# VH-VL binders against q96il0, part 414

Target 1, 167 residues: q96il0
Amino acid sequence: APERGAERRDTAPSGVSRFCPPRKSCHDWIGPPDKYSNLRPVHFYIPENESPLEQKLRKLRQETQEWNQQFWANQNLTFSKEKEEFIHSRLKTKGLGLRTESGQKATLNAEEMADFYKEFLSKNFQKHMYYNRDWYKRNFAITFFMGKVALERIWNKLKQKQKKRSN
Below, E stands for the ipSAE of ESMFold2; O stands for the ipSAE of OpenDDE; V2 stands for 0.75 times the mean of E and O plus 0.25 times the DockQ between their complexes.

## First folded at step 19 (VH-VL)

Design I30 (framework fv_ebrasodebart; at its last look DockQ between E and O 0.55; V2 from the best seeds 0.70)
Fold by OpenDDE, look of step 19:
Structure I30 (fold): chain C 167 residues (1-167), chain A 120 residues (1-120), chain B 108 residues (1-108)
Amino acid sequence: as target 1 above (167 residues)
Amino acid sequence: QIQLVQSGAEVKKPGASVKVSCKASGYTFTEYYISWVRQAPGQGLEWMGWISAHETFTNYAQKLQGRVTMTTDTSTSTAYMELRSLRSDDTAVYYCARDHSYLPRGHDYWGQGTLVTVSS
Amino acid sequence: QAVLTQPPSVSVSPGQTASITCSGDKLGDRFAYWYQQKPGQSPVLVMYEDSERPSGIPERFSASNSGNTATLTISGTQAMDEADYYCQAWKSSGAHRVFGGGTKLTVL
């Protein structure tokens, strides 16, 4: 049985962007793209009178964001590693060094790189399918809680109107 | 009934590797993650990492990065945790636990634990 | 690494209310989980999503999360509640989880 080489899945270092939004922001803030995931983090606004349901929604959004950031950070690391290995392997097969005579990093042509991209996408197709499944389930849960929060806000407004009519 | 059944106790020498298995039953294995947690004798719980079904998402504790590998076999609904370059301080009970893929439900089901002893 | 801090031990008389705290930076922005572990047994989830109870967990168990502190409360503490209790939360980065140091609850 061929020893399936234990593919050392290097996990990306946990680099959350230290972007701190202005303290006086009454809105969600979008930060710069993270260096590992290339995703823009959202800093969620915290209302002064946050309800327990609003808090739960906020925490769920935050956890989902962190999950998504970590997934793409890992994926980008894997992509970069496999791309480099592919380039090195192809250059070696061509009898070319890793550096040109001018000292620049040797590159492959667009056609050869297209083959890499096709192979990479094919290899990771199932991974992306399961990612999408989990992503949609998380967003569905978030949307459901958004609906609950909206209903709670409507109900609270109606109660306030009734109290004003009774006085 | 939902169950996680782990492999038996292991005794290893320093520098060796150990592979612990966790067989899941009573639920759809592919819809959940498996987390691994260890506990040294008389110490607290330490989270080691998690893995999704089909190995689409793996995340390891930074302390164990490079030494731990988690894998799954969906055909047998079994998760595996391999720890390499074992040290005396790796002596612990190792637990597998179920984790949700999309809900913040924590570790709702646990294996019985596997004692790994690292001794010279 | 964000460390969750718990008191090493809490003692209560039978029928009294036990309170176990878990403190961590920005813990109020994350979900807290609580586990009970009895000697020689696997941990059992007793609270999730700050204040939700799994099926089979008695109503005397409750939890809250505010500011930087999560609190597990056991009302009408019984001898069977004697165990180690661990809090858990997500780290603020890397989708990692972290446990507290654990609290030994003794029922005197």
Scores: ipSAE 0.839, ipTM 0.939, lowest interface PAE 0.6, mean pLDDT 91
Fold by ESMFold2, look of step 19:
Structure I30 (fold): chain C 167 residues (1-167), chain A 120 residues (1-120), chain B 108 residues (1-108)
Amino acid sequence: as target 1 above (167 residues)
Amino acid sequence: QIQLVQSGAEVKKPGASVKVSCKASGYTFTEYYISWVRQAPGQGLEWMGWISAHETFTNYAQKLQGRVTMTTDTSTSTAYMELRSLRSDDTAVYYCARDHSYLPRGHDYWGQGTLVTVSS
Amino acid sequence: QAVLTQPPSVSVSPGQTASITCSGDKLGDRFAYWYQQKPGQSPVLVMYEDSERPSGIPERFSASNSGNTATLTISGTQAMDEADYYCQAWKSSGAHRVFGGGTKLTVL
């Protein structure tokens, strides 16, 4: 699972995706990072003669990507919120304001911030372990369907060759 | 064999909270998600959100974000849904349903439903 | 925001074929699911993964999903098939599940 450093700021989220893959491509496309998850989505190619099994594989890959993006979007939001709360709590404990005299957001030094990162990782260790389990289960399912698709394509090629030779 | 048994009907006043339980049996609770679905009288099904059994992934419908909390207790194989700041239009039958975390199987098992009535 | 549109009602004579549609933008790019609900009962899954039938669901139930439309088809419709039918799909934005508005199937 990648370390994600998304930080909560006053920036409002946008609900509109702006990535559009080319219409004529015969390949999957990797889009720009999603602003909430920081993951790059794959935009899957849909061939005109896609078999039912190929459709199931593509849909499973798409749903897994969306599942993964939502998990990390949630995690990044939680990280940003808890980071801000940690800074706020430590500044109050030190008797300091949330902003400097210049209006800049008050911060903690690197040593103090290391305490936050350690606490956050410890708190979320179990969450990431169960996320990894579910991620591997999804990838196993996808790999199984990839194998079925590969076998289907091999058998179709063999049937086409057998049909040509028998004629 | 697989069963989801929910807590009994509740009557609440506007502004109160309700917490519905869903006890699972007949399967490995920690390998699945629980979805919550509600149905207002005479209306259709509305998906409320899901939760993984270890509480590591919770996903709420946007309409309900901020008012709903889903939890689990793995020692009793029980899921909970709490809805706060109740309004009269929250009157509905609330269902729990098993949800696959990694296979596209849908909601294959449902609880019997819990009627929550919100009246002044 | 994904919206799944179903006709409010469908009427069919006994023994005839009923078709219930579910329309949504690019619905054929997602798995579609179908649920049957009789009055006072919990929903029952009758189709999943676009066209797969759970064990115990009669063979007269079938389904398809292509383009913007998923279709539940009940051949040889019986009186016991009278129910509300809901489609469901995975909503791309936010990884949410979404239900259609429901269709009341009447067997006259």
Scores: ipSAE 0.662, ipTM 0.860, lowest interface PAE 1.0, mean pLDDT 85
ESMFold2 (binder alone), look of step 19: mean pLDDT 90; pTM 0.930

Design I4 (framework fv_ebrasodebart; at its last look DockQ between E and O 0.46; V2 from the best seeds 0.68)
Fold by ESMFold2, look of step 19:
Structure I4 (fold): chain C 167 residues (1-167), chain A 120 residues (1-120), chain B 108 residues (1-108)
Amino acid sequence: as target 1 above (167 residues)
Amino acid sequence: QIQLVQSGAEVKKPGASVKVSCKASGYTFTEYYISWVRQAPGQGLEWMGWISAHESYTNYAQKLQGRVTMTTDTSTSTAYMELRSLRSDDTAVYYCARDHSYLPRGHDYWGQGTLVTVSS
Amino acid sequence: QAVLTQPPSVSVSPGQTASITCSGDKLGDRFAYWYQQKPGQSPVLVMYEDSERPSGIPERFSASNSGNTATLTISGTQAMDEADYYCQAWKSSGAQRVFGGGTKLTVL
């Protein structure tokens, strides 16, 4: 049966983004970036006749997405915290206040900030390597379940063909 | 075979900190996460957070954010949970439990529990 | 924190079927887990991935999860099954695990 197009509304005139999932979708689809993780969530399609194996695959994909979103939300918070601590420490070492003469928040220039970015990435290199390992393992598990679902669907088609021959 | 052995009971005063240890054996420590779960007297189970064995990923229960720190020592296969600024309602049995790093297996092995009592 | 609601107690006669429910908003979209806790003991995982049974758990334990409700079912309930039972699921955001309030199963 042919699929129908989806209606979408992803922004408002007031500068906020509204997420509007389509009503007549037979596909997973991707929403706007999450505020905290910067990742785009997948909104998973739930078919009418979802098998137990298909349900497990969908739940595993959803759990993996949330696991990943939380990791990056945590990393973004750590980044922001350590960035402010770095700026404060460097301003103090230079004998400068936390505010400019105009009262604005003092900051460092782009070259000075490059030192922070290098230090942050160096400090977190091992975290990201172990995260990548776990992400890779999760994706292999998902691929394994996708293969099982594909075989189940082939088997169901063969069962229907066998039953029609018997009828 | 698989075993999680926790440190002994502790008595603390309000405002103090406690650090509970959880020594793992019988499996490859670096392949799993450790979750911490507590149970106040006569109450249900409350999830506190998890930590990966390499400390690359920690996630704390929102209620405890800012007061809890989880760490590991891979050389001794030991996980630690520290709870700071203790209050009387932190009196509970604290459990460590094994968590699968990538499969939805739940908390399949549990420590024996550590009673932490907070009283003046 | 998200709430998983369980009845505080369930009573059955020996040999009868016990059903323990766990209710939560969209719980059927999540993996549900069940734990048994006997007095003075640590919890024991008895069901995972909605309906899977760990090695060593008797076949009389089964579970299901759909809609807003997960159900642990113990057929042919025995005196040794008397315990507190907790459901657990992954919360919809923040990668938080949550437990139900627990159900005391009394046999007779």
Scores: ipSAE 0.706, ipTM 0.885, lowest interface PAE 0.8, mean pLDDT 85
Fold by OpenDDE, look of step 19:
Structure I4 (fold): chain C 167 residues (1-167), chain A 120 residues (1-120), chain B 108 residues (1-108)
Amino acid sequence: as target 1 above (167 residues)
Amino acid sequence: QIQLVQSGAEVKKPGASVKVSCKASGYTFTEYYISWVRQAPGQGLEWMGWISAHESYTNYAQKLQGRVTMTTDTSTSTAYMELRSLRSDDTAVYYCARDHSYLPRGHDYWGQGTLVTVSS
Amino acid sequence: QAVLTQPPSVSVSPGQTASITCSGDKLGDRFAYWYQQKPGQSPVLVMYEDSERPSGIPERFSASNSGNTATLTISGTQAMDEADYYCQAWKSSGAQRVFGGGTKLTVL
């Protein structure tokens, strides 16, 4: 039985976003793209009088963001590794070295790279389908909680108006 | 009824590998993740990582990166955890646990645990 | 790595209220989970999403988060509640999880 080479799925190192928003900000901030995921992290605003429901929404958004960041960091690492292996394999088959005579990194042409992209997308199609499913479910949950928070805010405003009319 | 049934106890030598299985039943396997947690004798719980169905998402504890591999077989609803280059400090009870893919529900169902003993 | 800190032990008399704390950096920004483990048994989820209770968990179990501290509260503590309790949260990066060191609850 051919030893299925345990594909060492190298996991991307946990990137700590170094972006720190101003302390006096009353809004969500978008940081620069993360070096591994290439996704822009969002720093969520915390209101002084955050309701339990608002807090739950904020935490759910934060966990979803971290889940998404880690997924794409791993995907980008896998992509980069497989791309490099593909290039090396093709260059070897052509009898070409990894470096040109000028010392530059040898590259493949656009057509050969198109074959790599097609193969990579085909190989990872199911992975992307499950990712999309989970991403949509997470965003649906977030949207649902956003609706709840909006209703809570409306209700609180109505109560305040009634109290002002009774005095 | 939701159940996670793990493989039996293992005794290994230092440097060897161990593969623990976790068979899930009573729910749609592909809708959840499997987390692995270990507990050394008389110690606390240590999270090892998680895997989604079809291996679409894997996330390992940094301490175990390079030594641990998690896999799934959707046809048998079974998750596997392989730990390589075993050391004496890897002696522990290993648990599989169900985890949600999209809700922050924690580990709501656990396997019975598998004792792995690493001895010279 | 974000470490969750728990007291190693808590002792209470039957019928009294037990309180177990879990402290960690940025824990206020994350959900806390609580697990009960009895000797020789698998852990059982007792609280999730800071304050939600799974089906089958008694109402005497409650939890809250304030700042960087999560608290598990057991009102009217019973002898059957004697166990090890672990908090859990997501780490600050990498979508990883971390457990607290555990707290042994003794009912005297």
Scores: ipSAE 0.811, ipTM 0.929, lowest interface PAE 0.6, mean pLDDT 91
ESMFold2 (binder alone), look of step 19: mean pLDDT 90; pTM 0.933

Design I5 (framework fv_ebrasodebart; at its last look DockQ between E and O 0.47; V2 from the best seeds 0.68)
Fold by OpenDDE, look of step 19:
Structure I5 (fold): chain C 167 residues (1-167), chain A 120 residues (1-120), chain B 108 residues (1-108)
Amino acid sequence: as target 1 above (167 residues)
Amino acid sequence: QIQLVQSGAEVKKPGASVKVSCKASGYTFTEYYISWVRQAPGQGLEWMGWISAHESYTNYAQKLQGRVTMTTDTSTSTAYMELRSLRSDDTAVYYCARDYSYLPRGHDYWGQGTLVTVSS
Amino acid sequence: QAVLTQPPSVSVSPGQTASITCSGDKLGDRFAYWYQQKPGQSPVLVMYEDSERPSGIPERFSASNSGNTATLTISGTQAMDEADYYCQAWKSSGAHRVFGGGTKLTVL
């Protein structure tokens, strides 16, 4: 049985961009793209009188963001590794060195790279399908909680109006 | 009934590898993640990592990166955890646990644990 | 690495209220989970999403959060509640989970 080479799944280093929004921001803040995932992190605003339901929504959004950041960081690392291996393998097959005569990193042409992209997408198709499924389920849950928070806010406004009419 | 059944206890030498299995039943295996947690004798719980169905998402504790591999077999609803380059400090009870992937529900079901002893 | 800090031990008399704290950097931004572990047994989830109880967990178990501290409260503590208790949360990076050091609850 061919030893299925233990694909050393190199995990991306956990480097969340420490973007600190201004302390006086009353809104969600979008940071610069993360160096590993290339996704822009969102810093969620925390209201002074945050309800338990609002807090739950905020935490769910935060965990979902971290889940997503880590997934793409790992995917980008895998992509970069496989791309480099592909380039090296093809250059070797062509009898070319890893460096040109001018000392530059040898590259493949656009057609050869297109083959790599097609193969990579085909190989990772199922992975992306499951990612999308999980992503949609998480966002559905978030949207559901957003609806609950909206209803809670409406209800609280109605109670306040009733109390003002009774006085 | 939801159950996670783990493989039996193992004794290994330093430098060897161990592979622990966790067979899931009573739920749709592909809808949940499996987390692995270990506990050294007389110590606390240590999270090792998690794996999704079809190995689409893996996440390992930084301390164990390069030494741990998690895999799944969806046909048998079985998760596997392999730990390589074993050391004496890897002596622990290893647990698999179900992890809810879509909601923050924690580890709601646990395996019975597998004792791995690393001795010279 | 975000470390969750728990007291190593808590002692309580039967019928009294036990409180176990879990403190960590940015824990206020994350959900806390609580596990009970009895000697020679697997951990059991007792609280999730800061304050929710799984089915089968007694109502005497409750949890709350304030700032960067989560608290497990056991009202009317019974002898059967003697166990190790662990908090858990996500780390600030890498979608990793981390456990607290554990708290031994003794019912005197």
Scores: ipSAE 0.814, ipTM 0.929, lowest interface PAE 0.6, mean pLDDT 91
Fold by ESMFold2, look of step 19:
Structure I5 (fold): chain C 167 residues (1-167), chain A 120 residues (1-120), chain B 108 residues (1-108)
Amino acid sequence: as target 1 above (167 residues)
Amino acid sequence: QIQLVQSGAEVKKPGASVKVSCKASGYTFTEYYISWVRQAPGQGLEWMGWISAHESYTNYAQKLQGRVTMTTDTSTSTAYMELRSLRSDDTAVYYCARDYSYLPRGHDYWGQGTLVTVSS
Amino acid sequence: QAVLTQPPSVSVSPGQTASITCSGDKLGDRFAYWYQQKPGQSPVLVMYEDSERPSGIPERFSASNSGNTATLTISGTQAMDEADYYCQAWKSSGAHRVFGGGTKLTVL
């Protein structure tokens, strides 16, 4: 979903590398991909009359986003480090350097790289399975709080209707 | 009865390493995280990092990155924290604490603490 | 490195209300937690999710969190409440937890 409302541009450095959420927005909105996690952050709307339950929901969603972004930042770093170590090890076994004659980073062909991808997926399969479990548990908790907020809003609407009928 | 029982006190020289254990009982170990927190003599609490019980997620305090390793053994319901290249300012009581993976409930159970003294 | 500031000490007479503050930039946008630590003991969680009390914590303990400040309030303070109190919050950068510097509560 595209962002709505004005993006703040007056304090941002030149270029696309800076992102400044709109000062006035009545909606959550999605920013550009984070450099380290490749995830797009959600910038949460804070209503003027936010109830205690609404505050807890917003904070839980924010915490869950930060939890998730850090997990994938860690995984992307591990993937990059292990990929480079694998390439380095295979190049040494072949008697080759880390750079080509042109100074470019030496690489392996797709068939040689397939061994790395297989090893990485196998090593990290259980890790990602338990991450998925925790992710689902966090989303269940968020959904539960969303339900509580929805019921609170319905109750407040009914209480206002009842008060108006008595006046 | 939920308990976190830590290994005994250690005396180390600078440059050595220490590995503190934290054995959990009375709850399903694999459903929670373990956080490590230390407290230097006369000082406040310092968060060191956390680890999920299956080792699927670790997160270390930035100042300790590169010197600390946290692990678990689910078969014994035990978490470990290893601190390498010890300095005199690493002298502290080291605590393990239970943490929730999906609710913002804080550290509801703490180990008894393990004193690590680093002296020459 | 702590980004949460607490007063180093607070003194109160028995039966009076003690207030311990914890200040941090936009702290009201984070869940705040409070821990009590008595001499020679492990910390004990006394407040979580800004204002929730764990079971077993007396009703005289309450807390709030808004703007840049979280506050732990102990009404009808008793001698047994004398302890160090630490706030804790989630730090946005890197999904880290941080503690405040601690406040020694003295009940005179």
Scores: ipSAE 0.685, ipTM 0.867, lowest interface PAE 0.9, mean pLDDT 85
ESMFold2 (binder alone), look of step 19: mean pLDDT 90; pTM 0.932

Design I6 (framework fv_ebrasodebart; at its last look DockQ between E and O 0.37; V2 from the best seeds 0.65)
Fold by ESMFold2, look of step 19:
Structure I6 (fold): chain C 167 residues (1-167), chain A 120 residues (1-120), chain B 108 residues (1-108)
Amino acid sequence: as target 1 above (167 residues)
Amino acid sequence: QIQLVQSGAEVKKPGASVKVSCKASGYTFTEYYISWVRQAPGQGLEWMGWISAHESYTNYAQKLKGRVTMTTDTSTSTAYMELRSLRSDDTAVYYCARDHSYLPRGHDYWGQGTLVTVSS
Amino acid sequence: QAVLTQPPSVSVSPGQTASITCSGDKLGDRFAYWYQQKPGQSPVLVMYEDSERPSGIPERFSASNSGNTATLTISGTQAMDEADYYCQAWKSSGAHRVFGGGTKLTVL
């Protein structure tokens, strides 16, 4: 559900960077939103003759996506659980049951629910800040390995040229 | 030298809770996660979950969701794992282990283990 | 939840090459890790990122990961290598780790 998390998941390299890693015949696909995280996963292409370094980069990108997906799935679950706990606590203070006579979950008025939303935002502000820091650190690590792959490909092209000249 | 030192052995009754501590030293605590791993007597290793040093990221193994809570205290470089509603099959050695926050380094340093015995 | 399958035991003679396998669906799409555990001791990381060796681990330890199988290889196996060995990988459906069941290496 959080659009901020979804935007970060859909961006591959750093948003402001001189570095553009070479794309070696990779066709990544963006799938539908995951029902638990509400993020759109990238389905990574696995090229033929992938080098060990290319494999490491792909595995790191895949694990970062899953790490991010799990964060937002957990945040969505926590929001729902804490909302129910808040409602339950306030209903108990009022001497009311968890369900109406019709079986529908009892709820609070808009002013009472505003207290929950303010509390939740305040508790989670710092959590999201540290998550953003770790997410950007992961993206910088990925960019570093993209650079290593690019250098590997340049080196392989130079070796191919020297082999052809020496024949 | 990098070191993880855990609290001492515990004996608990079924239905009780246990809280194991893990004090880290010799590295920048806030740059790593702490994983918790347990091992029942004569059995293999079971990953329980991990937590970031600022408590901004916590992930629990599905089997233990609802019974486990992991926390940290950055001022003392200490991680905690609490397991509630204990059962006899929770008898195990509980390990904390360091895990890198953004690089795939594995569990490069481990605590000495804490034996938790749940007596039927 | 994904399961990593290891043989329960492997026996080798001193100096022989030991090979311990870890099987899981598409395990080669994940980083694999290996841990050594001697009786009464905490586990020790012996291989990470499929084939990387931490400093202090002898060169006779090597590892690979391809397809559905990761393999820990110990060449010139010594009596001190007698231990339980566990593989570990990142779970494909989530952001957490799974251990294999463990393999007891016996050096006869």
Scores: ipSAE 0.662, ipTM 0.868, lowest interface PAE 0.9, mean pLDDT 84
Fold by OpenDDE, look of step 19:
Structure I6 (fold): chain C 167 residues (1-167), chain A 120 residues (1-120), chain B 108 residues (1-108)
Amino acid sequence: as target 1 above (167 residues)
Amino acid sequence: QIQLVQSGAEVKKPGASVKVSCKASGYTFTEYYISWVRQAPGQGLEWMGWISAHESYTNYAQKLKGRVTMTTDTSTSTAYMELRSLRSDDTAVYYCARDHSYLPRGHDYWGQGTLVTVSS
Amino acid sequence: QAVLTQPPSVSVSPGQTASITCSGDKLGDRFAYWYQQKPGQSPVLVMYEDSERPSGIPERFSASNSGNTATLTISGTQAMDEADYYCQAWKSSGAHRVFGGGTKLTVL
């Protein structure tokens, strides 16, 4: 039985962008792309009178964002590693060194790299399908809570109007 | 009934590897994640990492990166945790626990635990 | 690494209210979870999403999360509630989950 080489799945270091939005922001703030995931983090605004339901929504959005950041950080690391291994393997097969005579990093042509991309996408297709499934389920849950928060806000406005009419 | 059944106790030497299994039943295995948690004797709980049932998502605790590998077999609804380069401080009860893939529900079901003893 | 800090022990008389705290940086911005562990047993989830109770957990268990502190409250504490309690939260860096150091609850 061929020893399935234990693919050392190196996990990316969780580098959450330390972008701190201005303290006076009354809106969600979008930070620069994270260096590992390349995703832009969102800093969620916290209202002074945040309801328990609004707080739950905010926390759910935050957790989903972190889940997503970590997934893409790992995926990008895996991609970079496999790409480098592919390049090295192909250069070796061609009898070429890792560096050109000018000392530059040897590269493959666009056609050879296209083969890598196709193979990588094919290999990771199932992974991406399950990621998308989980992503959609998370966003559905978020959307559901957004609806609840909207209804709560409407109800609170109606109560306030009734109280003003009774006085 | 939802159950997580783990493999039996293991005794290993320093530098060896251990592989613990966790068989899930009573739910759709592919819809959940499996987390691994360990507890050294007389110590608290330590989260080790989690894996999605289809291995599409894996994340390990930073302390264990490079030494731990989590895998699944969807055909048998079994999760595996391999810990390599074992040390004396790896002596612990190891737990598998179910985790939700899309809701923040925590570890709602746990295995019975597997004692791994690392001794010279 | 953001560490969740718990008191090592809490003691209460039967029928009294027990309160176990869990403190951590920005813990109020994350969901807190609570686990009960009895000697020689696996942990059991007692609270999730700060204040939600799993099915089968008694109503005397409640929890809140505010600022940097999550609190597990057990009203009308019973002898059967004697156990170790662990808080857990999502961790944005390093690992997805982190546990507190645990609190031994003794019912005197």
Scores: ipSAE 0.833, ipTM 0.934, lowest interface PAE 0.6, mean pLDDT 91
ESMFold2 (binder alone), look of step 19: mean pLDDT 90; pTM 0.933

